# VH-VL binders against o27280: the designs that were tried, part 9

Target 1, 266 residues: o27280
Amino acid sequence: MDSMNVPEVLEIKRIVEESESVKTFIFSWDFRREVRPGQFVMVWDFRDEKPMSVSLIDPVRSEIGISIRRVGEFTDRVHGLSEGDLLGIRGPYGRGFELMGRDILLVGGGIGMAPLAALADEATARGMRVDALVAARTADELLFLDRLEAAGVNISTCTDDGSCGFKGFAHERLLTLEENHDMAAVCGPEPMMFQVMRILDERDVPAQLSLERYMKCAVGICGQCCLDDTGFRVCAEGPVFWSQELSRVREFGRYRRDPAGRRVPW

## First folded at step 1 (VH-VL)

Design b46 (framework fv_bamlanivimab)
Fold by ESMFold2-Fast, scan of step 1:
Structure b46 (fold): chain C 266 residues (1-266), chain A 118 residues (1-118), chain B 107 residues (1-107)
Amino acid sequence: as target 1 above (266 residues)
Amino acid sequence: QVQLVQSGAEVKKPGSSVKVSCKASGGTFSDYAISWVRQAPGQGLEWMGRISPIFGTANYAQKFQGRVTITADKSTSTAYMELSSLRSEDTAVYYCARKGYSYGFDYWGQGTAVTVSS
Amino acid sequence: DIQMTQSPSSLSASVGDRVTITCRASQDISNYLSWYQQKPGKAPKLLIYDASNLETGVPSRFSGSGSGTDFTLTITSLQPEDFATYYCQQYDNLPLTFGQGTKVEIK
């Protein structure tokens, strides 16, 4: 019997190389086990298990995709796999994004575009107008531009070094935009998300933000995922939070926690 | 497999308050907003408000603001709707309903009859 | 608030009939509309979401169409179990609002 807490061993159906450091792994999925944009799964390589956001949800093809950035030993091993190889997948876990209104602004930084790409597909399928501000340090780190364009999303880019689009940070670009949206969804480095949240709050745009902090446990068991002032556990009560809740968390945008629970500045 | 089970019928006097419960089972309680919808005898459906269980954040229809409070207890997977200053016009069946992936209400509680008399 | 108006408020029909119920929104709601069926003494049941998508387990004789402000629910060959009250509901904006209902009665 399938359980969210028991990994199902799945064959890698297709691998898409998104950039030099990012790949999307695509699996057949039984959609009787529902999955929504903003949720994550635990990926098991038969040695270690790590949380990964779902970046593709395709009920027509019966597929999900998981985008993985190469940042350490586990992700290096997974990047070495080929189509036909096996991975354990369990979940999904966490709260997904909620959509409201007629138009949405997506603000993504680096790999943070992964859960937002899945959300863009959902929003466009619903007939929403979708504008995406895609940010990265360099042009080579901008993700999912072709997929977003194919979905009918209006795209703005910015890079820290000016190699593509606006030269500067996401929040600097956002300050030059005059369009109002019914809601926003934001995912990327915490300092970026903090600055973006402040601007959206000043404009009275309700925003949901996705945090990828220390999602090492399933179903809310792990206290290591807690945010300091609210006791929110990212894996249980996130990873998606409304801006009103996140604005009350003193850690947001200022500190992170190591595996021992110690505060470390960004 | 998801089920919403509500508390039993209530008879209340004018000016009192009523608190109705809605216990979720078979799914992830925190993942979906829970709405409260009422129906007076022989009348249509009227949305009262909703709660996101993960945050305890609630939204209310303006007609009920100041009288209704919707809360959630994640430890028991239970949502509550409390309506104060009851009037005879509040006599209705009160339903809880889950917003699903599609944003339609895919699961409903069985309803709780609240009668305000005297 | 977005006002939802259904037509007709009631109708009489026979088994095998084609039944059409309309729903009009006071402003453009795109396709953010659901249809529900309610039988006496029971909770409503979701039939159609996003204006035209059939909920799992709902018979294919039910269909929805429309976009913007005008929406239609059609039952192509009415069955005995279809005598019920039907409601449309918008979810484009808060507060969520329902139509007043259409009662489908046996002729």
Scores: ipSAE 0.006, ipTM 0.422, lowest interface PAE 14.6, mean pLDDT 83

Design b47 (framework fv_bamlanivimab)
Fold by ESMFold2-Fast, scan of step 1:
Structure b47 (fold): chain C 266 residues (1-266), chain A 120 residues (1-120), chain B 107 residues (1-107)
Amino acid sequence: as target 1 above (266 residues)
Amino acid sequence: QVQLVQSGAEVKKPGSSVKVSCKASGGTFSDYAISWVRQAPGQGLEWMGRISPIFGTANYAQKFQGRVTITADKSTSTAYMELSSLRSEDTAVYYCARTRGSYYYGMDVWGQGTAVTVSS
Amino acid sequence: DIQMTQSPSSLSASVGDRVTITCRASQDISNYLSWYQQKPGKAPKLLIYDASNLETGVPSRFSGSGSGTDFTLTITSLQPEDFATYYCQQYDNLPLTFGQGTKVEIK
């Protein structure tokens, strides 16, 4: 059994509708299996298994939350479930975020705000000052604003269409924010993360970035989910990476690869 | 902001080893990778290798692989470069330098250099 | 390893002159190239990254251009403090490699 990660069947305790396309599923969790912000779990609906970031870690209530965006057949089926229904959960996997210093900037795009919401809770509990830049295409896709506000986080928003906050992209909004942070954590579409990383590098702010594509391989097999030039494996070395390591990856933010290994522009 | 301060000059005999230190101050030690670059008298710059303290991974130029070991001690915010089996050709100034992400995968902060002389 | 070749190896110029230094990579490195200035007895200083972006605090008389295999560093109006050796360096792939250097002599 040591060589097999078997899903534990858990009852959906509560469902929070974050938006028309995003729900958070909350489960009782045995914290003898420690979980940290930035880690992911494999969610099994008894037909297919998909990786999902942990968006809530609440040891006081003994609960974890997993936020899922509706984007395909698996996620459509999971979104159709109700409180009391069962899902298999395997994990946690991957390297979580590390916290350093006294203040942190969070930059989240769309569902990328999910793992950052869990990180915000940990940073706040440690007495850090937390600033969050929450970005989305439209106002109704901004996520976790009420949760971040309740935690005492200083929130800035931007939307591509200008329907809420700054009109423009995350990196454009970032240019108008304070330059002094001891660290940053970034999660969202890779083109957004690439531009944000460049600005944070210029400001000498060390950043950790969470790469969704590296959650596809939970077993960390060599040749699976690797970065060009680095050879990182998702289970051992990701999905969270420091910006200095991502700078060595020629295709980060520039290209992605299809299943055949071909370079596809963003 | 970030400063890198290196250990003092060394005079070593052929066949011995030298270990040069690079202490970081300002910023968090794990925030950046540390490269080691040497320069022989009157010669150009030669990259030896680098370490990422957060990942514990070190990469070396092929020429130095097997003779150089780059390590980091997070508790003292210090990176080290140890070069073994010293030869006269290893006489050089050894620099540590910080490497940043894609915006500056140049080395933007450098130590003052450590002169290593290998003589009989 | 990617080989970096600079031209010229040395040059002499007067204050106020326009100076051009070229750097050629043995293979396509896109724009993953930095330029450094080194003064005698001192550590190198980063001038330019990503082939054309000026490092913070570097005077605007310095500029970089190029992509692929051919790169240029230009100093539009030489100052006395520009006496130095200049190096290009690629970061497209490990190991990181430097050009052999270009010495700029200012009278």
Scores: ipSAE 0.000, ipTM 0.407, lowest interface PAE 14.1, mean pLDDT 82

Design b48 (framework fv_bamlanivimab)
Fold by ESMFold2-Fast, scan of step 1:
Structure b48 (fold): chain C 266 residues (1-266), chain A 120 residues (1-120), chain B 107 residues (1-107)
Amino acid sequence: as target 1 above (266 residues)
Amino acid sequence: QVQLVQSGAEVKKPGSSVKVSCKASGGTFSDYAISWVRQAPGQGLEWMGRISPIFGTANYAQKFQGRVTITADKSTSTAYMELSSLRSEDTAVYYCARHKYSSSWGFDYWGQGTAVTVSS
Amino acid sequence: DIQMTQSPSSLSASVGDRVTITCRASQDISNYLSWYQQKPGKAPKLLIYDASNLETGVPSRFSGSGSGTDFTLTITSLQPEDFATYYCQQYDNLPLTFGQGTKVEIK
């Protein structure tokens, strides 16, 4: 059990450039350590360790993939690595998505499509009908469209600037989609997820939402992973929550906390 | 540019019903919930209920449950509020108002109001 | 039902004055509160949503603050067109409820 808490040093087998700012790093994986869509791993570059969602789970090739967006010093260093270089991988951690019914709606914003791409693969392998609403600020930031299409997913896109698909936000696009689904899975910026959750609740569609806020430790030893009111800790209880669970969290989608613990709107 | 235009003033007898319309122009009618809010002479604002046209779902304040029916016609971009078993206490200006988002947020656009007088 | 109580119910002010109106919710509503302005014979107009966000086209002399149960609307340097009745409204839970209103009248 200790093996999950000790980083395993793995060779980068392949790197896929998903966009100018996103790369998927692929590693050989021993599936005696099971990985499910929605779970995350800690990625260690021998200086810093950061949580990253698993975006590819391929038991046939014995591979996992981790998609990383370049946003800061750690991710910039990792993006500078090449095939053959080494990274420490610890995990997996957290609860993954659950699949039920015949039809699933995926709603992803930006890098939030990463865990949903892995879920799409599993859902299609189970024979489910998969509809995906892929949202981003611009066309260049839409991720995994070719992979989703190859898997047989029905794709809708929206961009804030209108450069691809519907011009507007994910929740605005979702309002124009009247099809019923047995369940939904949502991952992206928290304000987007809150608006999407409200629409799905009104449609009586059970939804699972993936939160990755305030993480400092995968083992849940710090309070920064906490959600207000219910006491949920994202690194311990999440990152995947049912919409019914999140409906009782007053902070979700409304505000965050600054370093002093004060509520600040998103 | 969004505009909500309501039907004209009504004078009704006690025990009758009234149906007020609210026609939306500009923007996408189906994308926003529409509420009905009334204001009795010299009094404050009172929420009656709302409808989400895209889902066809309506919610009502308990005080009006069983007497109010809110409907929407997407083809004409029109919401309706029908209030039955009218009493003198129902004399008020009735407003339709568009939710800033799809369900339960504040109101960014309002109709001009429809005066309903219940006279015995 | 969530009860919204405003204070004061009315106030008299002069052009150029700083006006503050408070609104108290009977339970925690987070930041799910809007402020409206209503002039006689007209429909209400949205001023502030999510407790502190200024609606587009509303003058910067209007501001909102607060969270949880206690909220404030502030008008810095009151103008002639600001004499009106102001309402707070919660949208944390159905039924939606309004404060009783605060009438701002000429001193």
Scores: ipSAE 0.007, ipTM 0.407, lowest interface PAE 14.5, mean pLDDT 82

Design b49 (framework fv_bamlanivimab)
Fold by ESMFold2-Fast, scan of step 1:
Structure b49 (fold): chain C 266 residues (1-266), chain A 118 residues (1-118), chain B 107 residues (1-107)
Amino acid sequence: as target 1 above (266 residues)
Amino acid sequence: QVQLVQSGAEVKKPGSSVKVSCKASGGTFSDYAISWVRQAPGQGLEWMGRISPIFGTANYAQKFQGRVTITADKSTSTAYMELSSLRSEDTAVYYCARSYTRGAFDIWGQGTAVTVSS
Amino acid sequence: DIQMTQSPSSLSASVGDRVTITCRASQDISNYLSWYQQKPGKAPKLLIYDASNLETGVPSRFSGSGSGTDFTLTITSLQPEDFATYYCQQYDNLPLTFGQGTKVEIK
């Protein structure tokens, strides 16, 4: 149990360039420490530590993958690393997705496809029918399409600019998809997730949504990880929440919080 | 301090159209949805529709569908509501109001009186 | 459409009174309910959001409670500036809908 709270220094075994802004870093992993889709790890570059979702879980090859989008100083430094370089990894942390039924819908926006790609692998390995709605601003920002196709996933795409698939937003595309699903998993920008959740609630499809932005504490000791109305700590009780729980949170899809816990508009 | 400032009063003939503007100042226009709410003399508040810059979509109450068009110009931080085929019962004060997608109206415009008179 | 029904439609009160206004939704709206105050010739002003949260700058004598279908706005120790019409509004689902209003008049 102690080993989960101490960073293990791991060698970067392989780097996959997913897009101009996204890379997947692959590490050897001892699966005596179970990792499930929807969980995250803390990535330490020997200066700063940030939470990152696990995007690849491969027990056959004894590997995990972590997909990182280039958005700031920490991610810039990590993107500058090469195969053979070292990173500290601790975890996994958080509640993973729960699979139920036979037919599952995945709705992912941008980097939100990362934890959903790992979930798709598990669901297809269990013989489930998987439909994925992959959304991005442009075609170049659609992630994991080749991996999903290779796994036998039924893929629908949408882009804001119409450069690939449906022209429009994920929730608009979802309204044209009438297949019944036993559950859904959703990850992406909160305004997208909120609108998708509302449609799924109307269709009586239980949904799990992943919130990854309020992880400021180790071992769940920090109040800044809490959501306004529910008191959930994303690192301890999330990042995956059921739609019924998120429907009570004014914060979800409307505003975010700064490090002091104050409301900040999107 | 964020404000919504609306265009001035209008007098219109039955069968014509009116277009009311709502300019946001001092805040982040694109982070919020803008709704239009009307109030006939001595009556309550009636939601007409909204536009969400985040989603790029407009939604309308069924009663107004086909007659109302809500648009936004992000470069000028201005939302518009155009109501066509005007009738005497469209005489009302028209308000714009700001909210998140699933949120309360925290800021309101001052209102625009529209009178439909022959 | 979700129907919002307020009770009473009007009431008479004196300065210092405790005023209670109720709002009922025709279906479960969780806590997605706000309360507004409107004075003659003015735009509505937000008082309470998410059923019980006091908007910044609103006096603490205003409070909201309830969840699901039944909601209450309470004004403790009514002040002269509180004589107005009050509206509840749901934002759980489109179309957005308001209660018919409750007019609080001076006795």
Scores: ipSAE 0.005, ipTM 0.401, lowest interface PAE 15.7, mean pLDDT 82

Design b5 (framework fv_bamlanivimab)
Fold by ESMFold2-Fast, scan of step 1:
Parts: structure tokens; C-alpha cells; sequence
Structure b5 (fold): chain C 266 residues (1-266), chain A 119 residues (1-119), chain B 107 residues (1-107)
């Protein structure tokens, strides 16, 4: 192992409550270790280690942020921590997003807005025009709206239940958006990403999509690579993939693999 | 059960345009992409373009870009292909074919429309 | 554009023969390949999709195999109704492209 692969014990500098179920944990960071939007880190609570996307990259304050949704035992324990408590951080790992052109579209569902919020910050800092479609099941699950607005992002929202913005799914809302884009970045539930990718392909908009399940495979949490249908020589090329790469993965958006490698429908 | 029925044969003069129709029955028209594929006499199959009726978006092969327009009318479950500035080399049988929304292999084909371009 | 090359361009066979047709893609298309049969004056008919899945109603003597760039259509015990032209087609990327066709003729 080199030094990047050894967990560094860091103090939680600040905690931002993004919603009832999501918190962002902020740490001081030495930016001699470059961090890019779309990369992830391993978060260690001294019992278990889990991959988490980086949601804030702030070189001016020398800080990174990691947004964590409460979904199980590990995340329940981490949500119980306070400012001043310690966590182990390893990384960053994985391929980040690449920015292209002048006009970009971000499409995020739920916690998938976390890596896209970091990307929005970088894109706006570069002077790009950023449109974001923020989707969730309900209004209280929409994330980072204030942060995106403060960055100058043009925001559209949709909720499955109609409690905020367009009533419907992300792909249905996308069909009503008429802005031209040079590229898109997409992160959220895989069925949502699949349908969004289809629309973007039809519009000839190259898209980058971030796969949460790839992060688990890359660090050994699952026993099988999710993308074996593509004939990847090595599985070290995610979690961010171009739509051209994912269009060849029959599994994407249709089924997933369980820990034993068996296909299960979404 | 699914059937694609195309309009009848056409004889056109060079420089004119032709508009071929493809009416779908049986199944949900909007759930599938419709492609147009042509075949010149004694030649192979050539993809021209496709439309998704749900999205109203069309993609064309580079060779036909600027001369072909593919449209769909969801209310009549009919797709159209219009080809302008006709030349003698456009003489061919034109097929519509239904592709799965996620897969673009063609499970159903129209019977074909013969278009002859002659002076 | 992805180029699809079939081999042979034509072949002569007798009823009862095993016929093998190959299709090569200019780049990796995974398993996004279909095979069609076309008889004179008729529209093409889907035989095989996803490289190896037999379409409903197609006789079991037809089979497909391959992945990546090299694909094969096999017809075991050729029947009189199998004399036709066969086309492969990729659907990995737009534009969709077909092979040039393989004509299976009676000896």
C-alpha cells in the first residue's frame, strides 16, 4: 500500500444537514492530493469502511465535503457523530467527470446530486452555463437547491408526487426542457439514468454517468464487476462512464447482479 | 398481431420529392422507434434514419442528412419518410421497420414501398 | 461508422447441408448484433437478436454465436425454404449498419 491507500484520521470540522436523511461532513484537506468531481473516498468509522462520493471541493477554504444518506447500520453510526469527532478517510479513487464545451446539463436523482453539486461548482467557476434538473420522490428529498442557486445554476425540479416543481420522473421533465447542451452529467437511481441517457443519445448530447455500484465493485465490496458485458480488460475505469460506454452494457438500467453474480431485475 | 402497412408504389421525376407512410397497428405505437431502410435493385440494406414517436426526435445517416425528413403522428399511429431532390440512384424499395425502444434490431417490417425515379 | 463485413458473399448448398455465415464488425459491438433472412420480393425477417437469441417462431436449426467483432450464423440440415439472402446488422451505435449480405443458392 502507498500513502494514498492508508486511511488518514481526520476531524469532522463541520456538519451540514442537507435533509432529514442526508448530512454533509466537512474536513480540512491538503490539496496536494488532487480531488476531482466524480471521485470517491473510503470512509472508515473504525469498524467498517464504505465508499462515498465527494460532494464539496473547496480549495479556497482547504476543505472537502462528503454527503452521506442514512440507509443502514454504518450510515446510522456516522450520522450519530458530531463536530470534533474523527473519521478515517482514504483516497480519492476513481475517474472524475470531464468538462467539455460551454453549456452543460446536470441530471441528478436523490443523493446522486452530491457528486453533481461538486461538478456544478467547478463548471460555474470556469464560466460555463449550467442547467440542473434535480429530481426526487418528494420535495423534502431534493438536495443542494440553495447551493446550486448560489452558484448561478439554472435549476429545474421534479418530484414523483408533484410536491415541488414538475410532477413526474426526471426523464419526463427532461422532455419539456428545450435548452441546447454540449454535454451532460447524470447521477441517480440506475433506471432513471438509463432513461435519461436514452433521451440524451437521441438529442446527440454526450453524457457522463456515475454508477454507485461500480464504487463497491472497485474496492472489493461486491464479488463481481457489474460491467463484464463490455469486455473491460480491467475494471478500474469508473465510477464515471461516457454514455457510449454504457450503451453497450446490456445490464445497465435493466438488471443488476447480486453478491453471487446472479442477474436480478430492478 | 403487430403490423406495419406502407403506402403504395410511386413514380417520380428527378428533382421532385416523395413522402412514404407507415401505419402501425397492434401494440403501442409510441413505445418503439421506427426506422427507414432502403434497398436499391439487386443491392443490400441501407439504414436511412429513425424516429422515436415518444420524443419526436429523429436521427439520420450522414449520407441523407439535409434530404430526408422522418416524422410521426401519434394520433394516427403513422410514421412518414420524405426524401427530396430525387435522383435516379434513389430508385429503391423503402421499408419501415420497428425497433425495440432500448434495442435497435427490427422485429417487424412493413411490406415495402417501391419508388422509381425516372424522367 | 461501424462497417459490417459478411463472408462469403454467396454460397451454393444442397438440402440437408450445414451452412455457416460469418459477420465481422470493424470495432467491438459486444453482442448487439441481429441476423435477418430475406427472400426475393419480400421484406427481411428477424431470425436472431443479441447475437444468439432465437426469435419466436424461427426453427431451431438456426443458431447464432459470437461476441465482440466476430459473429456466426449457422443453419443445420438446410431446408428448401432456407434458400435466401442473409444479413447481419449491428445496433451498438448510430448509424445502424448492415453487412453486404450472403446469398445462399441451391447447388
Amino acid sequence: as target 1 above (266 residues)
Amino acid sequence: QVQLVQSGAEVKKPGSSVKVSCKASGGTFSDYAISWVRQAPGQGLEWMGRISPIFGTANYAQKFQGRVTITADKSTSTAYMELSSLRSEDTAVYYCARGSEYDTYFDYWGQGTAVTVSS
Amino acid sequence: DIQMTQSPSSLSASVGDRVTITCRASQDISNYLSWYQQKPGKAPKLLIYDASNLETGVPSRFSGSGSGTDFTLTITSLQPEDFATYYCQQYDNLPLTFGQGTKVEIK
Scores: ipSAE 0.006, ipTM 0.431, lowest interface PAE 10.9, mean pLDDT 84

Design b50 (framework fv_bamlanivimab)
Fold by ESMFold2-Fast, scan of step 1:
Structure b50 (fold): chain C 266 residues (1-266), chain A 121 residues (1-121), chain B 107 residues (1-107)
Amino acid sequence: as target 1 above (266 residues)
Amino acid sequence: QVQLVQSGAEVKKPGSSVKVSCKASGGTFSDYAISWVRQAPGQGLEWMGRISPIFGTANYAQKFQGRVTITADKSTSTAYMELSSLRSEDTAVYYCARGKPYYGSGSYDYWGQGTAVTVSS
Amino acid sequence: DIQMTQSPSSLSASVGDRVTITCRASQDISNYLSWYQQKPGKAPKLLIYDASNLETGVPSRFSGSGSGTDFTLTITSLQPEDFATYYCQQYDNLPLTFGQGTKVEIK
C-alpha cells in the first residue's frame, strides 16, 4: 500500500484556518497505509489534481492533515469547501524526511513550514531536541507557531519587515543562531533554501530540502526534473533531497525555466 | 490511456541510416523523457539513449555516440531515433519507452511495440 | 558505466516452484532498480520498480528485495505464464544499464 494510483474519496472531517491564505484539511486515515513527514498526496477536486504536502500525521486519532495555500483557481475552489465535503486523495508519494541524531534544525518559509510541522511532531515524539526557524514576509504569514510551541519546539522567527522576531531573511537569522545540530530540514521559497543550504554546508550540517517543483517531477508531470545527469534521482526521490544531491543541479536557487525553456532568475 | 506506437519494420543496406518514430498518445508527452532500447536477436536489452522533449536535451550511451541522434517533435507528440552508418550488428528490434510517474523516468511502465530493423546486403 | 550482473543466466523450474533471481550492481545504486519480464516476440513488461514496489496488475507472487548493490527477484509459486526472460535495470545514473537476463524454462 505504499502508493495508490486511484484516488480514494474522503470526507473533510475538519478544517483549521492557519492564516488568511492557508487552511489545513483533516481526513480520517487508515494507517495500514503508512505516511511519513515530507511525503505528499495528490488532491483531486473532481476537476484537477495537485500535489500537496502532508502537514499532520496523527495515528492516535487516525487522521492526516493537508495544508493548502490559496494561490490559484484549484486552491480557491478547495478553500471554498466545508466540513463534510469530499475530496479525492491519492498517495502518499515521494520520499519522506529522514531523522538522524539528537538535535535538529527546521527552517521553514511560509507554507514550507507545513511539512516541517509534521516532521517536528515526529522528532519531538522520538525525544529529539528541535529548533525551528520560522520565516515569512510579515508576522501574519508565520505558520504553525502555536502547534510548534505545544510540541516543545524551540522557536525563532524572522520577518522581512521586522513585524515579528528578527528583521531580515531566514539565512541572515540563521547566521546568528547556535551551530549545534546533527541535521537540518528546510522547506520554503527556493532562493531562501539555496542560501540556507550554503550556510549549513559550511557548518557541516547535513541538510534535507523539500522542493515543490520536484513533487511534480516525482509524479511524472515535469521533464525539467531530468536536467543535468541527476534527472533520474531527482524524479525518483522527490520532493526531499539531501543538500549534496542539490549541489549537482546548476539551476537550484539560481534560475527557473519558463514554458519556452528560457532561464528566468528567481 | 498512455500508448506508444512505433513505425513499421525496416530493411536497410550496410552504410545507410534508419529513422524510427515513436508517437505518444494519452498523458503529457513533453513532461516525460523518452528512451530508446534495442535488442539484437537472441540477446539482451541495450539502452541507447533518451531525450527530454521539453528541453530538447538528449543523452546517449558511449557505444552509440556519433552514430545515434534522438529528437522529439512536441507538436506531433513524436520521438525519433536515427542510427547512421548501419552494420549487420545493428540488426535488432528497437523499442521506445517512457518512465513511470512517481518513481522516475528510468522505470519504464510504457513501451512501444518495437520496430524490427534488419541490416543486410 | 554501471555493470549489472544477473545470476543465474538460465534456470529450469516446474509449476509451483519458488524461483529466485539475483542481480548485482558494480556500484551502489541505492534502490533505483527495476525488474522486467519479457516473453518471446513482446516488449518488456515492468514488474517491480524502486527495488521492491510491485507494479499495478502484477501478481503478488512476484516480489523484489535488496538495496545498494545486491538485489533479488522472487516468484513464490511459479505459474505457466511465468516462463519468460527476466531483466534487472539500474536507473541511478546514465547510461541506464540492464542485466544480461535470466531465462526461466520449463523442466
Scores: ipSAE 0.000, ipTM 0.386, lowest interface PAE 16.7, mean pLDDT 82

Design b51 (framework fv_bamlanivimab)
Fold by ESMFold2-Fast, scan of step 1:
Structure b51 (fold): chain C 266 residues (1-266), chain A 117 residues (1-117), chain B 107 residues (1-107)
Amino acid sequence: as target 1 above (266 residues)
Amino acid sequence: QVQLVQSGAEVKKPGSSVKVSCKASGGTFSDYAISWVRQAPGQGLEWMGRISPIFGTANYAQKFQGRVTITADKSTSTAYMELSSLRSEDTAVYYCARYSGRYFDLWGQGTAVTVSS
Amino acid sequence: DIQMTQSPSSLSASVGDRVTITCRASQDISNYLSWYQQKPGKAPKLLIYDASNLETGVPSRFSGSGSGTDFTLTITSLQPEDFATYYCQQYDNLPLTFGQGTKVEIK
């Protein structure tokens, strides 16, 4: 059996409460199977399976972490679990982030900071200068600030309501930040990512963006993640795309599809 | 290389309005927020508000809310600050400044506005 | 709004002296603080950002320190050209706010 196609039943070693709605579940991991920031795993609670980004990669402790926001029935059940309980993990899947240059800008919105937290650890370990713009609707929804600070990341925050940091949207805050980065990585709501991508494009900063559309997939392949113009399947060809690739996709940041296939604004 | 050039000094009567311009030369106008900061004679610096030219969004200090309007014209690379219902205590030097997120890295030369009858 | 309070409001010092200016925020602003120098009749000039990072072209006699609510600007071996008013500014939250200023008179 292929190790990536069959769930491995793992014990929850530790749970970290990141916020009222977000928990990080930590598992022992055999690093003979490499995991890269930006990749995801399928999490199986023995009823349903959902894709989750890897938010912690710790080869020294032989651990991985997955951060899960409570948004529905599956995630509510998983949040009810305790240390010692079991989950099925299949993967990793997808294309991870690529690091280049000396300086990186991370722009994360909400739970989108999860894969970027893992990337920050790798970038810092490689001696890169890391600047992070952490965005959320409110201060209580800002994630991983303590972990980023511990890693030596230069942090800027913004909240829609002004409860922490800059009052405004991520792209508005980005306009006031230094332009001189060798690359950027972006993860969050698609409308945010679209606006951020436009600014980075105008500044000639190469950016990678992570598209983490949720899907219900029992077999590990999902045509529902296809993008209109390119036919990309996020689980097979993503979730990480260069901004040049996404600039060719008409629907990115503009609309999504309902179950009938009709375009729906974000 | 990049400069912020402001309009000339103004003398206004109480109750009138003043509109000060700030033209960016060189560089990309839309990449930075433009703030307005004033300084009354012998006093400190007071932030009035800012605008993001690319999106047209503006934020104002509460003290000036309802009296100040900050706008930007991308075609001319110019930001504007209009202050209405002028009072004698509005006599000040008004600066535009480019905001990098950490600091004001580029300042206009200042525009003296005197409110007198 | 975040209130920024500087101490002292003014000071006199001799060339060669070590000058210390303090800035206090009414709430935790991490390291989101800049220092500016303003000479008479001129616009302010950036000296320090992120509480301790020296701006390019600023003499090494200037240094900043602090985090949270208490910050310090230090000028070692004061020079005649350092006659100016110094301002701290927080950028943790809108509205952006400045300290009231510290006037340094040499002599």
Scores: ipSAE 0.007, ipTM 0.401, lowest interface PAE 14.1, mean pLDDT 83

